VH-VL binders against Myosin phosphatase Rho-interacting protein (MPRIP). Designs and how they scored, part 24

Target 1, 108 residues: Myosin phosphatase Rho-interacting protein (MPRIP), of Homo sapiens (Human) (q6wcq1r43to150)
Amino acid sequence: KPIYGGWLLLAPDGTDFDNPVHRSRKWQRRFFILYEHGLLRYALDEMPTTLPQGTINMNQCTDVVDGEGRTGQKFSLCILTPEKEHFIRAETKEIVSGWLEMLMVYPR
Short names: E, the ipSAE of ESMFold2; O, the ipSAE of OpenDDE; V2, 0.75 times the mean of E and O plus 0.25 times the DockQ between their complexes.

## First folded at step 14 (VH-VL; framework fv_ofatumumab)

Design u4 (from q1 with light chain Y91H; at its last look DockQ between E and O 0.94; V2 from the best seeds 0.85)
Fold by OpenDDE, look of step 14:
Structure u4 (fold): chain C 108 residues (1-108), chain A 120 residues (1-120), chain B 107 residues (1-107)
Amino acid sequence: as target 1 above (108 residues)
Amino acid sequence: EVQLVESGGGLVQPGRSLRLSCAASGFTFSSYAMHWVRQAPGKGLEWVSTISYSGKETYYADSVKGRFTISRDNAKKSLYLQMNSLRAEDTALYYCAKDYPYDEGYFDSWGQGTTVTVSS
Amino acid sequence: EIVLTQSPATLSLSPGERATLSCRASQSVWKYLAWYQQKPGQAPRLLIYDASNRATGIPARFSGSGSGTDFTLTISSLEPEDFAVYYCQQHDYWPLTFGQGTRLEIK
């Protein structure tokens, strides 16, 4: 069951924000859905029939932190998982605050 | 069917200003990023500017930064390009382009273009 | 910025022949590469997106391949209407950039 959702921007895979050149990489607008079982999925659009492009298992999340220091982008978050870091951002502070509230309960 | 119709082009002297408009129809305008791309006579394509679906984020080519301003009115399904301090090298056919899909950064639909000529 | 270099500058072929166009990026753009066709007096038309996906309504004779820095547009059997200028474009980095174009002309 979906419990939260909305549009966010996602940093492309392989982005290394310690590399100044990668700070110019275009973030990708994706529709994110958080499910009650802890999966965070994102897709090209909000249609239920659209296959997700990726899934973040929030049950494995070790931390959710502010991403501005790492990315240089305002209203960004870093979701830390054992396999990789996921960088997301919103267009407004209100939107990212809502997501932070929903995601910060998962880190263990 | 997606339609994009540019207007506002013309002949102007260097240093002058011009405002381009693009009227969109045939799709949910407010859901997509929009772009301006230009083409100088006999030359290739050059990206000029992008505006996100909401208008909250804007991007510009270095060649136009500080001089051009992209904006949109989603209620009117219109895209604009305010061009100030025009230079001879700004002479081009200016295309309005629709993003595909949403904010991906490539262009699935184009207008016919409007011609801007900057000459003394 | 990412520089896209297309080759050849001009390609002269006959209808029915196979056309191979190249686009090389100054650094990796992953799969975020598009191809456009532009005929004289017309706006560009999207052919390929994400390196290998045909846009809606594009004939099967058009195909794209490649990733990273090297990309190819192939037209398996040229039709008379395929003679035009072709541009590649990357959307992995700001600013968005185009190649300088390849002119496909009839021999």
Scores: ipSAE 0.871, ipTM 0.950, lowest interface PAE 0.5, mean pLDDT 96
Fold by ESMFold2, look of step 14:
Structure u4 (fold): chain C 108 residues (1-108), chain A 120 residues (1-120), chain B 107 residues (1-107)
Amino acid sequence: as target 1 above (108 residues)
Amino acid sequence: EVQLVESGGGLVQPGRSLRLSCAASGFTFSSYAMHWVRQAPGKGLEWVSTISYSGKETYYADSVKGRFTISRDNAKKSLYLQMNSLRAEDTALYYCAKDYPYDEGYFDSWGQGTTVTVSS
Amino acid sequence: EIVLTQSPATLSLSPGERATLSCRASQSVWKYLAWYQQKPGQAPRLLIYDASNRATGIPARFSGSGSGTDFTLTISSLEPEDFAVYYCQQHDYWPLTFGQGTRLEIK
C-alpha cells in the first residue's frame, strides 16, 4: 500500500561525488512511491503500475542524512544501504523535509 | 498532436537583443522540461538551454551563459528565450524542443525553427 | 564538457546495404545517448534513446548499441529515405552535447 509519494531528482547510478567531473551529471527526475512494507520505488511517472526504474529497500537502510556536503546540492539527502548510497534532492526545503521525516523511521 | 511554433527571429545588428517565443499545444506543457537547440547555416546541432517543468531550474551552454535567459509561462503554454548582446556566431535556426518522457534530456518533438541573423 | 566524435564524417552507400555509424564520447556517458536523423530543410527526428531503445514509430531496421564511450547506430538494410545526416547526443552531463554528425549519402 503506498503511504507517501512525490517527484524527486535522483543522482544517476555510479555517480561518485569525489570525482569532480561527476558533479555535472544530469540528475534524473523520477516519481518516488514509498510503500507500507518499506519498499521505495521510483519510476518515470506517477502511475503505480508503471514499470519502476529501480527500488530501494528501506528495511536495509543504515542511515538517511543531509546530502549537501557530498552532492553540492541544496535540499538533498543520502540514503545509505549496505549495497550503495542513493542520493535524492527536491525543489524545496519543505519537500525534502517531508521525505526525511518519512524515511528516517527506517535506519538501524 | 504535439505542435511547437517558434517566432521572434529576425535580422539584428551585433550587440542588440531579440526575444524568441515558442507556442506549445497538444500535450500537457507544464509537465515537461523544454529546450532550445540551434543550428548555424550548414552546420550541426548545438544545445542552447534547458528549463525544468516548473521553471525553477535552468541550464545554459557556455557560449550563451550570461547573455541568454530561458523562461516559461505554463498558463500560456509558452517557452521563451531572451537573447542579449547578440554576436555574429549566434546566427542560426533556433528550434524549441520537447523533452521525453518528461525530463531526460533528449527531445522527441521539435518546432520548425525561427531564424536569427546577426550582422551589420 | 563531453565531446562526442562521430565517424565516419561521410558514409557513401547504396540502398539495401547495411550502415554502421559510430559515436565516441570523451568520457563515459553510461547508456545516456540518443540518436537523431535530420533531412534537408527539416527538424531532427529522434530515432534511439538510452543507447538502444527505438523511439515511437521508428522502423526496426534502426538499432542502437553500446555503453560507456563507444556507441553504434546500425541501419540493417538502407531505404532511399534513410539518406540523411545523423547526430548522436549525450544526456548524462550538463551541458548537453551533440556529435558533429555523419552524412549518409547515396553512392
Scores: ipSAE 0.761, ipTM 0.921, lowest interface PAE 0.8, mean pLDDT 93
ESMFold2 (binder alone), look of step 14: mean pLDDT 94; pTM 0.950

Design u5 (from q1 with heavy chain E57D; at its last look DockQ between E and O 0.95; V2 from the best seeds 0.85)
Fold by ESMFold2, look of step 14:
Structure u5 (fold): chain C 108 residues (1-108), chain A 120 residues (1-120), chain B 107 residues (1-107)
Amino acid sequence: as target 1 above (108 residues)
Amino acid sequence: EVQLVESGGGLVQPGRSLRLSCAASGFTFSSYAMHWVRQAPGKGLEWVSTISYSGKDTYYADSVKGRFTISRDNAKKSLYLQMNSLRAEDTALYYCAKDYPYDEGYFDSWGQGTTVTVSS
Amino acid sequence: EIVLTQSPATLSLSPGERATLSCRASQSVWKYLAWYQQKPGQAPRLLIYDASNRATGIPARFSGSGSGTDFTLTISSLEPEDFAVYYCQQYDYWPLTFGQGTRLEIK
């Protein structure tokens, strides 16, 4: 039921990029798995037995947009949900483009 | 068993260079962020530098920016610190430290350290 | 940069007593705080991460608490091997920073 996966960097909970000091916050390396039913889970490693640290319900996602303007980080995306903004970053354009392609089918 | 072994320390004059090495074993080196932390004689701990697992992201304390360069060779399971334009204030025991579980920013394993003394 | 201030600078206690060590951050570091123990001539040892989680192999007498700006390391009943220097370290912001240390010594 996983359809996509890989290592990404995640901005920590409570990061507000409108607060300039938060731009120095350390991003967290997490393994992301996108499931066919639309849940995007992330965990400390890729092992199936590792409890996820969080879940993004892509079925409730309102937009997936380029994140560089908000975050100041290359190869970043902003995933917008009604509850929260999530910011992820990849090491290369190819990786982030692959994730954008997989995720952008969900916004309404 | 995780092992980190630093080398390359010594006595040098101000303005000179040294290159520190850290040989890693007992874990998948290429999966972990790695760090240098130093401790001046009789003083506390000071973070020096961090390098991401791939080597693509590097970070430095302000006191060493522009003078020190962190690098890694994942094939050789080795971490390096190139220290240029050394100052008396750089005198310290330099530790190699391993992140846990991969890139959180705290250090679960430390080497024994290698001593750098900068004196004229 | 985030300044971590540890208190007291020196804590003199006897084996069997409870030790309470404080670390205060100049601004919130959320839960992203670790504690280390360092004995003379040795590298630091990780005790606590994420403010309250014991690292592997750390005895249950060590506990951490706090979040935001105020953090505490507690040693419930001191053993002779616990007399050492203790450091807190934040990893919420670059640069990573340590407190100046608390020396826990035998009374």
Scores: ipSAE 0.737, ipTM 0.913, lowest interface PAE 0.8, mean pLDDT 93
Fold by OpenDDE, look of step 14:
Structure u5 (fold): chain C 108 residues (1-108), chain A 120 residues (1-120), chain B 107 residues (1-107)
Amino acid sequence: as target 1 above (108 residues)
Amino acid sequence: EVQLVESGGGLVQPGRSLRLSCAASGFTFSSYAMHWVRQAPGKGLEWVSTISYSGKDTYYADSVKGRFTISRDNAKKSLYLQMNSLRAEDTALYYCAKDYPYDEGYFDSWGQGTTVTVSS
Amino acid sequence: EIVLTQSPATLSLSPGERATLSCRASQSVWKYLAWYQQKPGQAPRLLIYDASNRATGIPARFSGSGSGTDFTLTISSLEPEDFAVYYCQQYDYWPLTFGQGTRLEIK
């Protein structure tokens, strides 16, 4: 069951923010859905028939931190998982605050 | 059918200003990033500017930064390009282009273009 | 910025022949590469996106391949209407950039 969702921007796979060149990589607008079982999925749009492009298992999340220091982008978050870091950002402070509130409960 | 109609082009002297408009129809305008791409006479394509669907994010080519401003009115389904401090090298056919599928940075629909000529 | 270099500058072929156009990026753009066709006096038309996906309405004779820095647009059997200028464009990095174009002309 979906419990939260909305549009966010996602840093492309392979982005290394320690590389200044990658700071100019285009973030991708995706529709994110958080499910009650802890999966965070994102797709090209909000249509139910649209196949997800990726899934973040929030149950394995080790931390959710502010991403601005790492990415240089305002209203960004870094979701840390064992396999990789996921960088997301919102258009406004209010939106990212909402997501932070929903995601910060998962890190263990 | 998607339609993009540019207007506002003309002949101007260097240092002058010009404002381009693009009237969009045939799609949910407010859902898509929009772009300006120009083509100098006999030359290739050059990206000029991008504006996100909401207008919150804007991007510019270095060649126009500080001089051009992209904006949009989603209620009017209109895209704009305010061009200040025009230079001879700004002479080009300016295309309005629709993003595909929403905000990816490539273009599935183009207008016919409007010609901007900057000359003394 | 990412520089896209297309080759050859001009390609002269006859209808029915196979056309192979190259686009090389100065650094990896992953799969975020599009191809356009432009005929004289017309706006560009999207052919390929994400390096290998044909846009809606594009004939099967057009195909794209490649990843990272090297990309190819192939036209398996040229039709008379295929003679035009072709541009590649990357959308992995700001600024968005185009190649300088390849002119496909009839021999």
Scores: ipSAE 0.897, ipTM 0.961, lowest interface PAE 0.5, mean pLDDT 97
ESMFold2 (binder alone), look of step 14: mean pLDDT 94; pTM 0.957

Design u6 (at its last look DockQ between E and O 0.86; V2 from the best seeds 0.74)
Fold by OpenDDE, look of step 14:
Structure u6 (fold): chain C 108 residues (1-108), chain A 121 residues (1-121), chain B 107 residues (1-107)
Amino acid sequence: as target 1 above (108 residues)
Amino acid sequence: EVQLVESGGGLVQPGRSLRLSCAASGFTFSSYAMHWVRQAPGKGLEWVSTISYSGKETYYADSVKGRFTISRDNAKKSLYLQMNSLRAEDTALYYCAKDYLPYDEGYFDSWGQGTTVTVSS
Amino acid sequence: EIVLTQSPATLSLSPGERATLSCRASQSVWKYLAWYQQKPGQAPRLLIYDASNRATGIPARFSGSGSGTDFTLTISSLEPEDFAVYYCQQYDYWPLTFGQGTRLEIK
């Protein structure tokens, strides 16, 4: 069951924000859905029939932190999982605050 | 069928302003990022500006930053480019282009025929 | 910005021949590379996206390959209508950038 969702921008795979050049990489606009079972999925649009392009298991999340220091992008978050870091950002402070509230309950 | 029709081009002197328009049809306009790409006479393609599907985010080439403003009216299915402080190097055929992917930005699957902007003293 | 360098500048071939066009990026753009065809007096037409995917309606003789910094557009057997200018374009970085183009002309 979906419990939260909305448009966010996702940093492309392989982005290394320690590399200044990668700070100019284009983030990808995706529709994110957080499910009750702890999976965060994203797709090209909000349609339920649209296949997800990726999934973040929030149950494995070790931390959710502000991403601006790392990415240089306002309203960004870093979702830390054992396998990789996921960088997302919102268009507004209000939107990212909402996501932070929903995601910060998972880190263990 | 997707149709993009540019207008507003013309001959202007340096320092003047011009506003381009693009009328879109044949697709869900509000679901796609839109772009301006220009081509100087006998030259290659140059990306100018991009506006997200919602119009909330805009991107510009360094060559036009601070001078050009991209905007859209989704209700009217129209894209605009306000060009201020025009320079000779802005002389080009200006294409309106539709993004291939809904909601995202990156590459262009549909193009208008362009409108010509000539900046000359 | 990412500089895309296309080669050769001009390619002269005959119908039925194989055409190989190169696009090299100054930095890796992963797979985020598109190819366009432009004929005189016409707007560009999308051929390939994501380095190797043919756009809708594009003939099978067109194919794209490559990743990172080196990309190739191949036309397996040239048709008369294929003689045009071809551009590559990256969309991994802002600003979006095009190559300078390769002119494919009839020998």
Scores: ipSAE 0.875, ipTM 0.952, lowest interface PAE 0.5, mean pLDDT 96
Fold by ESMFold2, look of step 14:
Structure u6 (fold): chain C 108 residues (1-108), chain A 121 residues (1-121), chain B 107 residues (1-107)
Amino acid sequence: as target 1 above (108 residues)
Amino acid sequence: EVQLVESGGGLVQPGRSLRLSCAASGFTFSSYAMHWVRQAPGKGLEWVSTISYSGKETYYADSVKGRFTISRDNAKKSLYLQMNSLRAEDTALYYCAKDYLPYDEGYFDSWGQGTTVTVSS
Amino acid sequence: EIVLTQSPATLSLSPGERATLSCRASQSVWKYLAWYQQKPGQAPRLLIYDASNRATGIPARFSGSGSGTDFTLTISSLEPEDFAVYYCQQYDYWPLTFGQGTRLEIK
């Protein structure tokens, strides 16, 4: 059951923000849906039936932190999981703040 | 049925300004990033600027940063390029282009016929 | 910025032959590469995106391959309408950049 959704920008796979040239990589616009059981999926459009480009298991999330220092981008977040770091950003503070509120319930 | 119609080109002296417009129809304009791409006479393609679907994010080629400003009016389905401090190197055919996928930014599937900008004394 | 170098500069072939066009990036752009066709007096036409996916309405004779730094556009059997200039374009990094073009001409 979806509980939250919206357009965000996602840093592409293989991005390493310790490499400063990667800060100029083009972020990818994806539609994110958070489901009540903790699945965060993202896809090319807002239709729930669209095959996802990827998923993040928020039940495995260890932290959600501000991403600006790492990414150089305002309104960005880092979602930390044991498998990898996921970097997302929004176009406005309102949008990113709404996502932070929804995602902050998961870190343990 | 996508149509992109550029206007506002012309002959102008170096240091002067021009404002290009692009009228869009045949698609949901507010769902797509829009781009300006230019082509100097007899030369290849050069990306100039991109604006996100909402207008909140803008990007520029290094050669035009600080001089050109991209904008859009989603209610009027119009894209604009304000070009200040024009130089001879800005002489080109300027295309308005639509991003291929909704809400994405990067590559273009629909182009106008272009409007010519000539910067010369 | 990412420099895209296309080769050959000019390719002269006859209808029915196979064309192979190359694009090399100055650093990895992963799969984020598109190919365009441009005929004189016309705007470019998108052929391939994400290195290998045909855009809507593009004939099956066009195919793209490669990843990272080395990319190829292949036209399996040339039609008369395929004689044009071809550009590659990367969208992994800002600024977006195009290659200098390969002119495919009739022999």
Scores: ipSAE 0.517, ipTM 0.864, lowest interface PAE 1.9, mean pLDDT 92
ESMFold2 (binder alone), look of step 14: mean pLDDT 94; pTM 0.954

## First folded at step 15 (VH-VL; from q4 with heavy chain S31D; framework fv_nivolumab)

Design v1 (at its last look DockQ between E and O 0.78; V2 from the best seeds 0.79)
Fold by ESMFold2, look of step 15:
Structure v1 (fold): chain C 108 residues (1-108), chain A 120 residues (1-120), chain B 107 residues (1-107)
Amino acid sequence: as target 1 above (108 residues)
Amino acid sequence: QVQLVESGGGVVQPGRSLRLDCKASGFTFSDYAMHWVRQAPGKGLEWVATISGSGYETYYADSVKGRFTISRDNSKNTLFLQMNSLRAEDTAVYYCAKDYPYDEGYFDSWGQGTLVTVSS
Amino acid sequence: EIVLTQSPATLSLSPGERATLSCRASQSVWKYLAWYQQKPGQAPRLLIYGASNRATGIPARFSGSGSGTDFTLTISSLEPEDFAVYYCQQYDYWPLTFGQGTKVEIK
């Protein structure tokens, strides 16, 4: 059951912000849907039936932290999982704040 | 049917300004990033600028940064390129291009182009 | 800036022959590569996105392959309408960049 959704910008897979070249990688606009069971899925459009580009298991999330220091981008978050870090950002403070509120329930 | 129609091209002297318009129809304009791509006569394609669907994000080629401004009016389905301090090397056909899907960075629809000639 | 180097610059072939066009990136762009066709006096036309996916309405004789730094556009059997200039374009990094083009012409 979807409980939250919206457009965000996602850093491409394999982005390493310690590598200066990667800081110019184009962020990908994806529609994110957070499901009640903790699946965070993202896709090319807002239709729930669209094949997802990827998923993040928020049940494995260890922290959600501010991303600006790592990414150089305002309104960015880092979602930490055992497998990797995911970097997202929003166009406005209001959007990122709403997402932070929804995602912060998972780390603990 | 997606349509992109550029206008505003012409002959201008170096150092002068020109504004290009691109009127869009056949899609929800505000959902899509839009791009300007240029092509000098007999030469290849060069990306010029990009603006996000909302207008919050803009990006420019180094060759035009500080001189050109991309903008959009979503209520009028219109994309703009303000070109200041024009140089001879800016002479090109300027294409308006639509992103797909939304803001991926490649272009599924192109206008017919408008010619800008910068001559002494 | 990602430099895309296309080869050959010109490919002279007859209708019915196979065309193989190469695009090499100066560093990995993963699969974020598109191909366009441009005929004289016309705007470019999207052929391939994501290195290997045909755009809507593109004939099956066009195929793309590759990832990372080395990419190929193949036209399995040239039709008269396929004689044009072909450009690759990466969209992994800002600035977005195009290759210099490969002209496919009648031998």
Scores: ipSAE 0.756, ipTM 0.921, lowest interface PAE 0.7, mean pLDDT 93
Fold by OpenDDE, look of step 15:
Structure v1 (fold): chain C 108 residues (1-108), chain A 120 residues (1-120), chain B 107 residues (1-107)
Amino acid sequence: as target 1 above (108 residues)
Amino acid sequence: QVQLVESGGGVVQPGRSLRLDCKASGFTFSDYAMHWVRQAPGKGLEWVATISGSGYETYYADSVKGRFTISRDNSKNTLFLQMNSLRAEDTAVYYCAKDYPYDEGYFDSWGQGTLVTVSS
Amino acid sequence: EIVLTQSPATLSLSPGERATLSCRASQSVWKYLAWYQQKPGQAPRLLIYGASNRATGIPARFSGSGSGTDFTLTISSLEPEDFAVYYCQQYDYWPLTFGQGTKVEIK
């Protein structure tokens, strides 16, 4: 079952924040749902019938860190998985703080 | 039916200020990012500014950054563009435009525009 | 910023003919490209989004293709109402940018 959710902005796939050019790429507004079993899903909208565009397995997450240093974007987080880094951000500090609280329990 | 109606355009001298309004109807205003796009007479389209649905995020073209402010009042379904320190090169028809449902950054609906003329 | 270069600047054709408009990006924008039509004295109208998706209400004679840096808008058979200026626009990067436009005029 879903335990947390809301709108966030997601860095486009393939974004390399070590490349200054990519720092101007638009982030994508997506609806994120964190499930009890540790999957973090994102989709185009909040509808249950909407197929997810991607899923992050938080059970494999090695770290969740502030993303501002990497991305230059305020209220951003970097979710580190063995597969790749995922960059998300919120429009407000309060929203990202809530997500950090929910996600920070997963890193091992 | 989506409707966007701009107002506030006119003739002003350089250095002066002007505020544009855009009244929106026919959709849930707060769910969509809104944009200003301008077009100088006989020229192409130029993106000016974007504001997220919530109003927390704003983006500006370098040509207007520090001079223009985009804002919105979701309770009134109105988008604003405060233009300060106006220059001759700001002369254009200013369109308000509605983003696509996912705030992708393209414009699925446009107003008819309001003309701003900056001249001595 | 991403520079979009449209070609040709002007395309002179007759009704019923096929129109092919090009838009080249200074760097890849993947499929984050839109096309607009603007008739004299009117606001622009969205034709294509995501490089190849027709917007609601757009006739089937309009089609978009391409990805990365090279994009094409095709009008399979020009109708009298299709003579206008067409703009491409990328939305992968800030700032949002438009091409300079292609004028499709009657021959």
Scores: ipSAE 0.824, ipTM 0.942, lowest interface PAE 0.5, mean pLDDT 96
ESMFold2 (binder alone), look of step 15: mean pLDDT 94; pTM 0.957

